# Designs tried in a protein design chat: VH-VL binders against q9umr5. Part 373

Target 1, 268 residues: q9umr5
Amino acid sequence: SYKPVIVVHGLFDSSYSFRHLLEYINETHPGTVVTVLDLFDGRESLRPLWEQVQGFREAVVPIMAKAPQGVHLICYSQGGLVCRALLSVMDDHNVDSFISLSSPQMGQYGDTDYLKWLFPTSMRSNLYRICYSPWGQEFSICNYWHDPHHDDLYLNASSFLALINGERDHPNATVWRKNFLRVGHLVLIGGPDDGVITPWQSSFFGFYDANETVLEMEEQLVYLRDSFGLKTLLARGAIVRCPMAGISHTAWHSNRTLYETCIEPWLS

## First folded at step 17 (VH-VL)

Design ye69 (framework fv_nofazinlimab)
Fold by ESMFold2-Fast, scan of step 17:
Structure ye69 (fold): chain C 268 residues (1-268), chain A 123 residues (1-123), chain B 112 residues (1-112)
Amino acid sequence: as target 1 above (268 residues)
Amino acid sequence: QVQLVQSGAEVKKPGSSVKVSCKASGGTFSDYAISWVRQAPGQGLEYLGEIIPIFGTANYNEKFKGRVTITADKSTSTAYMELSSLRSEDTAVYYCARTPYDILEGFSDFDYWGQGTMVTVSS
Amino acid sequence: DVVMTQSPLSLPVTLGQPASISCRSSQSLVWSHGNTFLNWFQQRPGQSPRRLIYKVSNRDSGVPDRFSGSGSGTDFTLKISRVEAEDVGVYYCMQGTHEPYTFGQGTKLEIK
């Protein structure tokens, strides 16, 4: 029998987007119980990420409790950050594979259609003025806005990402690290043709320095300091990197080749 | 100036499906979401669901989930609402309406509406 | 789902006199930092709804200043300072804070 799969969607999304993913899972792993969580759908996806984490936590607890063999998480885009926090705040999660589909794990810094739609008069260079205010931190997109030219403001103002990444100290950091390290496999998926996640290497814990040069995961302070366990997971052989070109942001959950290459092997 | 133009009236048999169109003009189609709202004769307004055309994402009122499908064709700036398994209770005027999601302005909910499409479900 | 309750159901008014419509929500409509997604729509006989007020008190372009909205949390009011013949129709409040979006049952404004 296969472990149950829990799916967490992204910004402005709902369970409907995952119909192809469910079809693929049913074909390769028939009998798998897949739960796509319809929480914070559409407009509600703009709610603060800590609020979303609490809601998703309440939903996943009974699913995990009924699956002593463990569960898998598939978390898309913004949903990958929700899952990152879930794994840190839950003392007894039993997640085997955490599959992150093109999620901005180190943050977002790009002039994309999402930014243009939500902040039509803003550019990436000036959005820090809005996002790093208390008002801006009430919106999920600002919770992971990471301006590499104003890193001091990001570190002081980010109410979510800087804390879960251990970039700013928090009283719960030791417990969050211990909890996160319980995960069996961290499967990172993303690619250069995504078009939304900027830089795309954010999906692999890479990010811009002050000159907008991408530094990969192993060059990040959060990795070097092992702030939440990335270095320990990599040493354990628990991190899987699966980059794929030719896939746009809205296609990660509906591309068969991507599924067969990057997702299917991790659904025991 | 923005305008939403809907397809013409439909008469359908119980158990069939109907697909209503909403063509947008006067702005960039990707600048806003399109919602669908219905009104049965002599009754109030009821929300069915919403699509964000530039992302192809849709969300639905749970009451209609499984029967309603909302799609968009960016090349023609047209959104569609398809309702299946029609019953007499689905007889209503169906409206499309747009919502810009400017966070600084605070979401301009249903700022412009289409003219409405009467859908009659009869034997 | 958030229930929106309007009062009165029927509102007969004399031309030139003020009119007031109340709207109550079953849950708080506050999103954050002054953002409350409570809107008012007017529907004239045989026509599509037209938005008059958005975010509690902001009047749409082209809407006469005799229309005003107010309220907070769960209690909201639409006021017309001087009713004119063209104001005949049904008025709906609508919340956009919680999915699914929901409407009040409507208030029919008629000239006596």
Scores: ipSAE 0.712, ipTM 0.857, lowest interface PAE 1.6, mean pLDDT 92

Design ye7 (framework fv_nofazinlimab)
Fold by ESMFold2-Fast, scan of step 17:
Structure ye7 (fold): chain C 268 residues (1-268), chain A 123 residues (1-123), chain B 112 residues (1-112)
Amino acid sequence: as target 1 above (268 residues)
Amino acid sequence: QVQLVQSGAEVKKPGSSVKVSCKASGGTFSSYAISWVRQAPGQGLEYLGEIIPIFGTANYNEKFKGRVTITADKSTSTAYMELSSLRSEDTAVYYCARTKYDILEGFSDFDYWGQGTMVTVSS
Amino acid sequence: DVVMTQSPLSLPVTLGQPASISCRSSQSLVWSHGNTFLNWFQQRPGQSPRRLIYKVSNRDSGVPDRFSGSGSGTDFTLKISRVEAEDVGVYYCMQGTHEPYTFGQGTKLEIK
């Protein structure tokens, strides 16, 4: 039988968004137990990411405990960051494939209509004033706001992303790295036509420098310092990069070709 | 000035489906979430679910999950609530209402409501 | 689900006198950043609900200052300082902190 699959949704998402993904898994891996976690749905997806990590942790423990052969995670958008933290804080996770589906792994910096929806009077250039306050850090979207023009503020104020990426020191960093390294495969998926994740290369641990030039994963200090294990995973052959053009942000979980190319091979 | 205009009354047979529309002004549609709430005759208010048109994401009250579907059509700035497997107890006035998720100002729940759509389920 | 309990459910009031409605939630309504999403709605006969108060004590534009909201945690109150004839209707409290959003049973305000 196939390993169970746990799905973690994104901002304002529901289990209904994954109906096509579940159909694809059922077609190619019949009998797979797929659990889409209905936690932090709707407005609760705006709660601080550390609170979401705690709740998802409690939900995944019994699922992992019943699957001694391991489990797979499919984590969409913001959910990919939740899964990053889960893999670090859980001393006993048995995750084989962690499939990150268009998640802003190095953060978000974009002047999209989605940003205007949550911050109607703000532009990307001034959002750092709100997000890097204690007030702003009580909202999930600000937990991964990464302004490349105010990197010093990001490093000092980010209560979540800077810590899980090892960009700022933390007492638990060594344990978090050891735990994360237990993952079997890190499957990174994303693409230039997403339209929401900015820069789209954030899904592959690339990000803007101070001039808004994208530097890829291997040029990032977190990779070079091996802060949470990316360099070790790459050397182990455990990182899979699967970029695909032509897919918008809300279509990653409902594109059959994407599923067959990037997801299906990693569901044992 | 802000308007949510709903479709007209419906009479449906048990076991059928009903689809109620809520047309929003362009500004409301692009900047707000649209929620659905019902009220049975002489009873209180009951939340069914919500859609955020700009994200295309919908969330549902577990009580109605599997029977309710909320969608949005950006070309007409219209949200829809479809309820299937209708029973006599689904007879109610169905309202749409808007919610603003402004991080700086705070969430503004159900600040404006549509006029309501009476759905009667009888055989 | 969070249960919202209103008291009284029937409130006959003499014109010009004050009126008070209580609302109690089964769980704290404080959001993680300190905001509390407790709202009050008025529904006049044959009309859609109209929001009067949001986030416990903030009055909507066009709502008379005789309406005020107060409370914290699980206990909330809507007060009308001087009831007018146009205030006849059903008043509902509603919480937006926890999904699914839930409403109180409603308080019917009638003029004596």
Scores: ipSAE 0.727, ipTM 0.860, lowest interface PAE 1.4, mean pLDDT 92

Design ye70 (framework fv_nofazinlimab)
Fold by ESMFold2-Fast, scan of step 17:
Structure ye70 (fold): chain C 268 residues (1-268), chain A 123 residues (1-123), chain B 112 residues (1-112)
Amino acid sequence: as target 1 above (268 residues)
Amino acid sequence: QVQLVQSGAEVKKPGSSVKVSCKASGGTFSDYAISWVRQAPGQGLEYLGEIIPIFGTANYNEKFKGRVTITADKSTSTAYMELSSLRSEDTAVYYCARTTYDILEGFSDFDYWGQGTMVTVSS
Amino acid sequence: DVVMTQSPLSLPVTLGQPASISCRSSQSLVWSHGNTFLNWFQQRPGQSPRRLIYKVSNRDSGVPDRFSGSGSGTDFTLKISRVEAEDVGVYYCMQGTHEPYTFGQGTKLEIK
């Protein structure tokens, strides 16, 4: 029988966004128990990411305990960062496939319409003033704001992303790396037409340098230092990259071709 | 200024579905969320759900999950609320209302309302 | 769900006199960012609700200064310093802190 699947949604999201994904899974893997977590829905998705990690952790523990053969995670957008932290803080997770669906794994730096709704009077060049304050770090979006022109402020002020990426020291870093490395497969999905995740290569651990030139995962210090295990996972053959053009941010969980190509093969 | 204009009254039979529209003018449709609230005759206000068109995300009151669907068409600046499996107790005036957000100020809930759409469910 | 309780439900007032409406929530409405999403709406007969007050004490543009909101945590008050004839209608408090958003049962203000 198939391993259970746990789905974690994104910013201003809820379980409703995944109705097509559930249909696809039921068609190709009938009998799969799929749990879409309805925690931090809507405006609650703005809560600090560490608070969200704690809540999702409490919800996934009993699901994982009931599935000794393992579980799969499908984590969309901001939810992919929640799942990244879950895999690091849980000493006993049994996740086989972690499917990261267009998530800003190295952070976000863009003036998309999404940011204009949240920050109607601010440009991306000035968001660091809000996000890298203690007040700003109480918002999930600021927990992964990564301004390549103020990397010193990002490293000092980021209470979430810089820590889980091992870009800043943390007393639990060694344990977090050990826990993360227990994952069976890290499946990275994203694409150039997403329109929200900026740069889109953030979904594949690529990101801007100080000149806004994208450097891919293998050129990042976090990879080169193997800070949380990316280099080890890649050497083990456990990282899957599945880029796809033509898919907008809100369509990743409802595109059949994407599902068949990038998700279906990893649901054992 | 900002105006929300709803579709006209509907009379429906039990078991059918109804789809009410809310067209926004003034301001940018993508700048705000649209919520749906109903009011049964002589009763108070009850929240159904909301959509944030720019995110394409909808959230529903658990009481109505499975029966209510809220969608948006950005090209026409119109939000829709569809309620299925209608019962006599769904007879109410259905309102759309606008919410804006600014990270420095927080949520500004329901600052402008549509004129309301009377939905009557009778056999 | 957060229960919003208003008192009184019926409020007869003499023209020119003050009026006060209480609203209590079953749990704290304080957002962790320091904001409290408590709003007050007026509904005149046959009309859509109109927002008067947002975030406890902020008046909407065009709302007369005789309307004021106050409170914190779970206890909130809407005051009208001098009631005028156009104030007749039903007043609702509403919380936006916890989903689903919920309304008080309404207070009907009438001139006696």
Scores: ipSAE 0.701, ipTM 0.858, lowest interface PAE 1.7, mean pLDDT 92

Design ye71 (framework fv_nofazinlimab)
Fold by ESMFold2-Fast, scan of step 17:
Structure ye71 (fold): chain C 268 residues (1-268), chain A 123 residues (1-123), chain B 112 residues (1-112)
Amino acid sequence: as target 1 above (268 residues)
Amino acid sequence: QVQLVQSGAEVKKPGSSVKVSCKASGGTFSDYAISWVRQAPGQGLEYLGEIIPIFGTANYNEKFKGRVTITADKSTSTAYMELSSLRSEDTAVYYCARTKFDILEGFSDFDYWGQGTMVTVSS
Amino acid sequence: DVVMTQSPLSLPVTLGQPASISCRSSQSLVWSHGNTFLNWFQQRPGQSPRRLIYKVSNRDSGVPDRFSGSGSGTDFTLKISRVEAEDVGVYYCMQGTHEPYTFGQGTKLEIK
């Protein structure tokens, strides 16, 4: 029988976005128990990410307890960051495949129509003033805002991303690393035509340097220092990279070819 | 300023589906979310669901999950609300309404409304 | 779901006199940073609802200053300082803090 699948949605999202994904899973792995978590839907997705992590943690505990052979996580967009933290804070998780579907794992620094909707009076160059305040850190989007021109402020003010990435120290860092390393496979999915996640390589732990040149995962300090286990996971063959061109941000969960190529092989 | 213009009245038989449109003019979908609210004759207002077209995300009132589908066509700046398995109790005026968000000010809920679409379900 | 309770449901008022409508929520409507998403709508006969007040006390552009909103947490009030003939209609409070968004049952304001 197939391991249960838990799905965590993204910003302003809900279970409805995954209807095609559920159809694909049912076709290729009939009998799979799939739970799409309807927590922090719509505007509640703006709540601080640590609050969301606590709520999702409470929801996944009984699901994991009923599946001693393990579970799979499929986590979309902002949801991928929630799942990153879940894997770190849960000392007893039994996640086999963590499938990160176009999530800004190193953060977001983009000036798109999405940003204009959220911050209609601000440009990306000015968001650091709002996001890196205690007030701004009460919003999920600011929890992973990563301005490469104000990296000192990001490191000091980020209450979420800098901590889970081990870019700033935390008393629980060693335990979080140990817990994260329990994961069987880290499957990273993303692509250049996403149009929202900026830079798109953030989905693969790449990010801008101070000159806005993208440095890939292996050049990041968090990887080189093995701050939360990326280098260890890569060395044991547990990291899967699956980039695909031609897919926009809202289509990752509804593209059959993407599903068959990047997701289906990791659902046992 | 955004103006919301809805499709015309419809008469439907029980068990059928209805699809109501809401066209935004004077603005783009990147500026707002679109919600659907209904009002049965002589009754109050009831929320069905909401779409944020720029994110492609729709959220539904649990009462209508499985029967209501909200979609958006960005090329025509039009949102649609489709309600299936119609019953006489679904007879109502259906409204679309706009919500804006600004991180400094929060949500500005339902600031502009469409003119309404009368949907009558009769045998 | 958050239940919104309005009182009174029927409000006959003499022209030129003040009117007051109460709205109570079953749960706190406070969101991040003290933002409270409580809105007031007016529906004149045969018309779509029109928003008068958003975030408890902010008046929409074009809404006369005789309309005011107040309240906090779970208790909210819409006041009309001097009722005019065009104020006839049904008034609804609505919360946007918790999904699904919910409306009060409506208060019918009539001139006596």
Scores: ipSAE 0.672, ipTM 0.847, lowest interface PAE 1.8, mean pLDDT 92

Design ye72 (framework fv_nofazinlimab)
Fold by ESMFold2-Fast, scan of step 17:
Structure ye72 (fold): chain C 268 residues (1-268), chain A 123 residues (1-123), chain B 112 residues (1-112)
Amino acid sequence: as target 1 above (268 residues)
Amino acid sequence: QVQLVQSGAEVKKPGSSVKVSCKASGGTFSDYAISWVRQAPGQGLEYLGEIIPIFGTANYNEKFKGRVTITADKSTSTAYMELSSLRSEDTAVYYCARTKWDILEGFSDFDYWGQGTMVTVSS
Amino acid sequence: DVVMTQSPLSLPVTLGQPASISCRSSQSLVWSHGNTFLNWFQQRPGQSPRRLIYKVSNRDSGVPDRFSGSGSGTDFTLKISRVEAEDVGVYYCMQGTHEPYTFGQGTKLEIK
């Protein structure tokens, strides 16, 4: 029988966005119990990420307890960061496949129409003034805003991403790394035509340097220092990279070819 | 200035579907969210769901999930609300309404409304 | 779902006198940064609702200053300092803090 699947949505999203994904899973793995978590839907997705992590944690505990064989996570966009934190803070998670669906794992630094809707008078170059304040850190999107031109401010002010990535010290860092390393497979999905996640390589733990040149995962300090286990996972053969061109941000959960290529193989 | 113009009245039979349109003019369609609210004769207001065209995301009141679908066409600045499996109790005036976001002020809920579309469900 | 309860449901008022409508929510409407998404709408007979007040106390452009909103947390009030004939209609409070957004049952303001 197939392991249960837990789905965590993204910014301004809800369970309804995953209706096609559920259809695909039912077709290829009939009988799979899929739970799409309807927490922090719509505007509540702007709540601080640590608050969202706590809420999602309370929801996933009973699901994991009922599935001693293990569960799979499919976490979309901002939801991938929630799942990163869940895997770190839960001492007893039994996640086999963590499928990160176009999530800004190293952060976001983009001047897209989506960001302009949220910050209509701001450019990406000046958003650090809002996001790296205590006031700004009460918005989820600011929790993973990563300005490569103000990395010192990001390291000092980020209440979420810098801590989860081990870029800034935290008393629980060693335990968080140990917990995260229990995951069976880290499946990273993303692509150049996403149009929202900037740089798109953030979905694969790549990111801008100070000159806005993208450095891939293996050149990142968090990887080289093995801050939360990426180097260890890669050495175990547990990291899967599945880039796909031609897919826009809102289409990752509704593209059959993407599902068959990148998701289906990891749903045992 | 800003105007939301809805499609005309509909008379439907039980079990059928209805699709109501809401065309925005006088502003940038992608700058705001569009919500749908209904009002049965002599009754209060009831929220159906909302779409944010720029994100391509829609969320729905659980009461209507599975029956309501909200979509947007950015090229025509038009939002649509489709309600299926119609029952007599779905007889109501259906309104679209606009919500704006401002980082300093937050959401400005339902600042402009359409004129309403009467949907009558009868045999 | 958040339940919004209005009182009174029927409000007969003499012209020129003040009127007050209460709205209570079943849970706190406070959101991020102290924002409270509590709105007041007026619906005149045969017309679409019109927003009067947003975020508890902010009056919309074109809304007469005789309308004012106040409150915090779960208890909110709409006041009309001097009722005029054009104020006849149904008034609704609405919360936008929690999904799904919910409305009060409405208060019918009538001239006696």
Scores: ipSAE 0.687, ipTM 0.848, lowest interface PAE 1.7, mean pLDDT 92

Design ye73 (framework fv_nofazinlimab)
Fold by ESMFold2-Fast, scan of step 17:
Structure ye73 (fold): chain C 268 residues (1-268), chain A 123 residues (1-123), chain B 112 residues (1-112)
Amino acid sequence: as target 1 above (268 residues)
Amino acid sequence: QVQLVQSGAEVKKPGSSVKVSCKASGGTFSDYAISWVRQAPGQGLEYLGEIIPIFGTANYNEKFKGRVTITADKSTSTAYMELSSLRSEDTAVYYCARTKYEILEGFSDFDYWGQGTMVTVSS
Amino acid sequence: DVVMTQSPLSLPVTLGQPASISCRSSQSLVWSHGNTFLNWFQQRPGQSPRRLIYKVSNRDSGVPDRFSGSGSGTDFTLKISRVEAEDVGVYYCMQGTHEPYTFGQGTKLEIK
């Protein structure tokens, strides 16, 4: 029998977005129990990420408890950050594969149509004024806004991403790292044609330096310092990188070739 | 200036499906979310779901999950609401309404409404 | 789901007199400082709902200043300072803080 799969959606999303993913799983792994969590749907996806983590934690505990052989997580876009925090705050998680579908793991910095939709009068260069305020940190998108030109403000004001990435100290950092390292596989998926996640390499723990040059995961201080376990996971052979061109942000969960190449192999 | 124009009245049999359209004019369709709300004769308002064309995402009231599908066609600035497995209790006027999501100014919920589409489910 | 409770459900009022409608939510509608998504709608007989008030107290363009909204947390009020004949209809409060969005059961304002 296959391990249960728990799906965590993204910004302005709901379980409906995953209907094709569920069809693919049913075709290749019939009998798999797939739970798509309908929490923080639609506008509630803008709630602070720590609030979302608490709610999703309450929902996943009974599912994990019923599956002593383990579960898989498939976490899309913003949902990938929720899942990162879940893996850190849960002392007893039994996650085998954590599959991250185009999630901004090192943060977001881009003038996309999506940003203009929420902040029509703001430019990416000025958004730090809003996001790095206490008021701005009450919105999920600001919790992972990472302005490479104001890294000092990001480190001081980010209530979520800087803490979960170990970029700023937290009393629980050691236990969060220990918990995260219990994951069997970290499967990272993303690509250059996403059009939303900026830079797209953020899905693979790459990000801009102060000159907006993208540095890959192995050049990041969080990796080099092994702040939350990336270097240890890579050394164990537990990190899988699956980039794919030609896929837009809203298509990661509905592309059959992507599913067969990047997701299906990790759903024992 | 801003108008949401809905398709005409429908009469349907139990077990069938209905698809109602809502065409937006006088603004950029992709700047807004489109919600669907129904009202049974002499009753109050009930939310069905919402689509955000720019994200390509739709979300639904759990009560209608599995029966309602909301879609959008940006080329025609038209949103659609399809309700399947119709019952007599689904007899209602179905409205579309517009919402703007602006974080700094706050969300502007249901600022303009369509004229409504009467859907009758009988015999 | 958040339950929205209106009172009264029937509001007979004399022309020129004030009217007040209460709306109470089963949980707080505060999103963050400055953002509480409580709206008021008017539905005249045979017409679509029309938004009067958004974010607790903000009047829509073209809405007469005799209409005002107030409240916080879970307790909200719509006031009409001097009722006119054109105000006849059903008034609904609606919350947008929690999904699914929910409406009060409606208050029918009638001229006595």
Scores: ipSAE 0.748, ipTM 0.871, lowest interface PAE 1.3, mean pLDDT 92

Design ye74 (framework fv_nofazinlimab)
Fold by ESMFold2-Fast, scan of step 17:
Structure ye74 (fold): chain C 268 residues (1-268), chain A 123 residues (1-123), chain B 112 residues (1-112)
Amino acid sequence: as target 1 above (268 residues)
Amino acid sequence: QVQLVQSGAEVKKPGSSVKVSCKASGGTFSDYAISWVRQAPGQGLEYLGEIIPIFGTANYNEKFKGRVTITADKSTSTAYMELSSLRSEDTAVYYCARTKYSILEGFSDFDYWGQGTMVTVSS
Amino acid sequence: DVVMTQSPLSLPVTLGQPASISCRSSQSLVWSHGNTFLNWFQQRPGQSPRRLIYKVSNRDSGVPDRFSGSGSGTDFTLKISRVEAEDVGVYYCMQGTHEPYTFGQGTKLEIK
């Protein structure tokens, strides 16, 4: 009866972070088959995102094949970017709801504790020197680093996000757009108290301009050009926005009110 | 400068739980991941799991799934490893060790170890 | 899980002579360009393990230059150019490329 749910975790994470989410789903949609993918856990979450996409693709194919009525994806933080790529590269996905749980969909530009931990001597203003090198692009966090003061370097050097967002040309762009447009619903979740995703509006396809003023999705060139289908999805009524204040980055998957408001309605 | 100091030896009955502490000094606790490794008498080394205090995240070796819990208290620079449902085969010296994850400076796996804590499980 | 296999398991050596320990992994330990997370540890009797080598060939501060690490992909070697009495103990290789991290079974170095 209920469609299976596939969960993709975030940076330095594992399936154990989703204990509460699974409990909530079992309470409201008993009998749902939930698979939390235990791939690229811990330090392996730092591997290049295209490598992660390949591994997750291999894992989701048999699950999708066994669910002719479709599946739902719940993708947390960095995992939301993995799921974005999965929806684009898979010619045969049958995803109904793609629930993006505080994911940096337009990239990250934050001088947070996460950045200081991985780059102890760097500030956000200087990270472009490392991330936009070939060495930096071998690490997942640099694959979605988006410095609004060096957008030219981001467009040229990003091996992942700029391509998936259609911000730079790619031979497969037309096929990726067609595949992504097969999704039933794009459910975007995030909020101002996340504390990690910077700007938090990145979870809703908003991002900084060169003056660090946030421009919302409808003002982005990728939306206006409909580069991978956002404008088409919005016109179709397929984009759901669910912002919530008061939730820190590590709490999105364990807050009952968030689940009931933003996730539960999209699990059929 | 850097020291990892563990709690003292424990003797436990089968079915009980043990909680071992690992206090870090001489560095910024939040800069490091703390791993737990055990060694049964006369045997080799076996990884249990790791915590990254700054992210509040932990990951565990599947072999110990459901029995091991690793936590950290940043205010006291102390990591804890709790192992439940103890069996005689859990008798071992338990070590904490630290790892630095830096993309700029490189990963430094298990660069410093605690002195070990003997946990004996017997009736 | 990645299986780490060491050879020999017992290594009797004469003082002042060289010693060599091999470590083989069941799959590649290469993470990315320039990054292979293979480490070597020494455990003297009654003591905690001490790291000697990290990322295949990098020697820790305070570790004598008679210790060297080499290798690539799945095959790695720890060499001691001139064994000293203080080198007695068990040596372990360890991989950090794949979770869970795994150790070799250990090589016991003894003076004959």
Scores: ipSAE 0.661, ipTM 0.832, lowest interface PAE 1.7, mean pLDDT 91

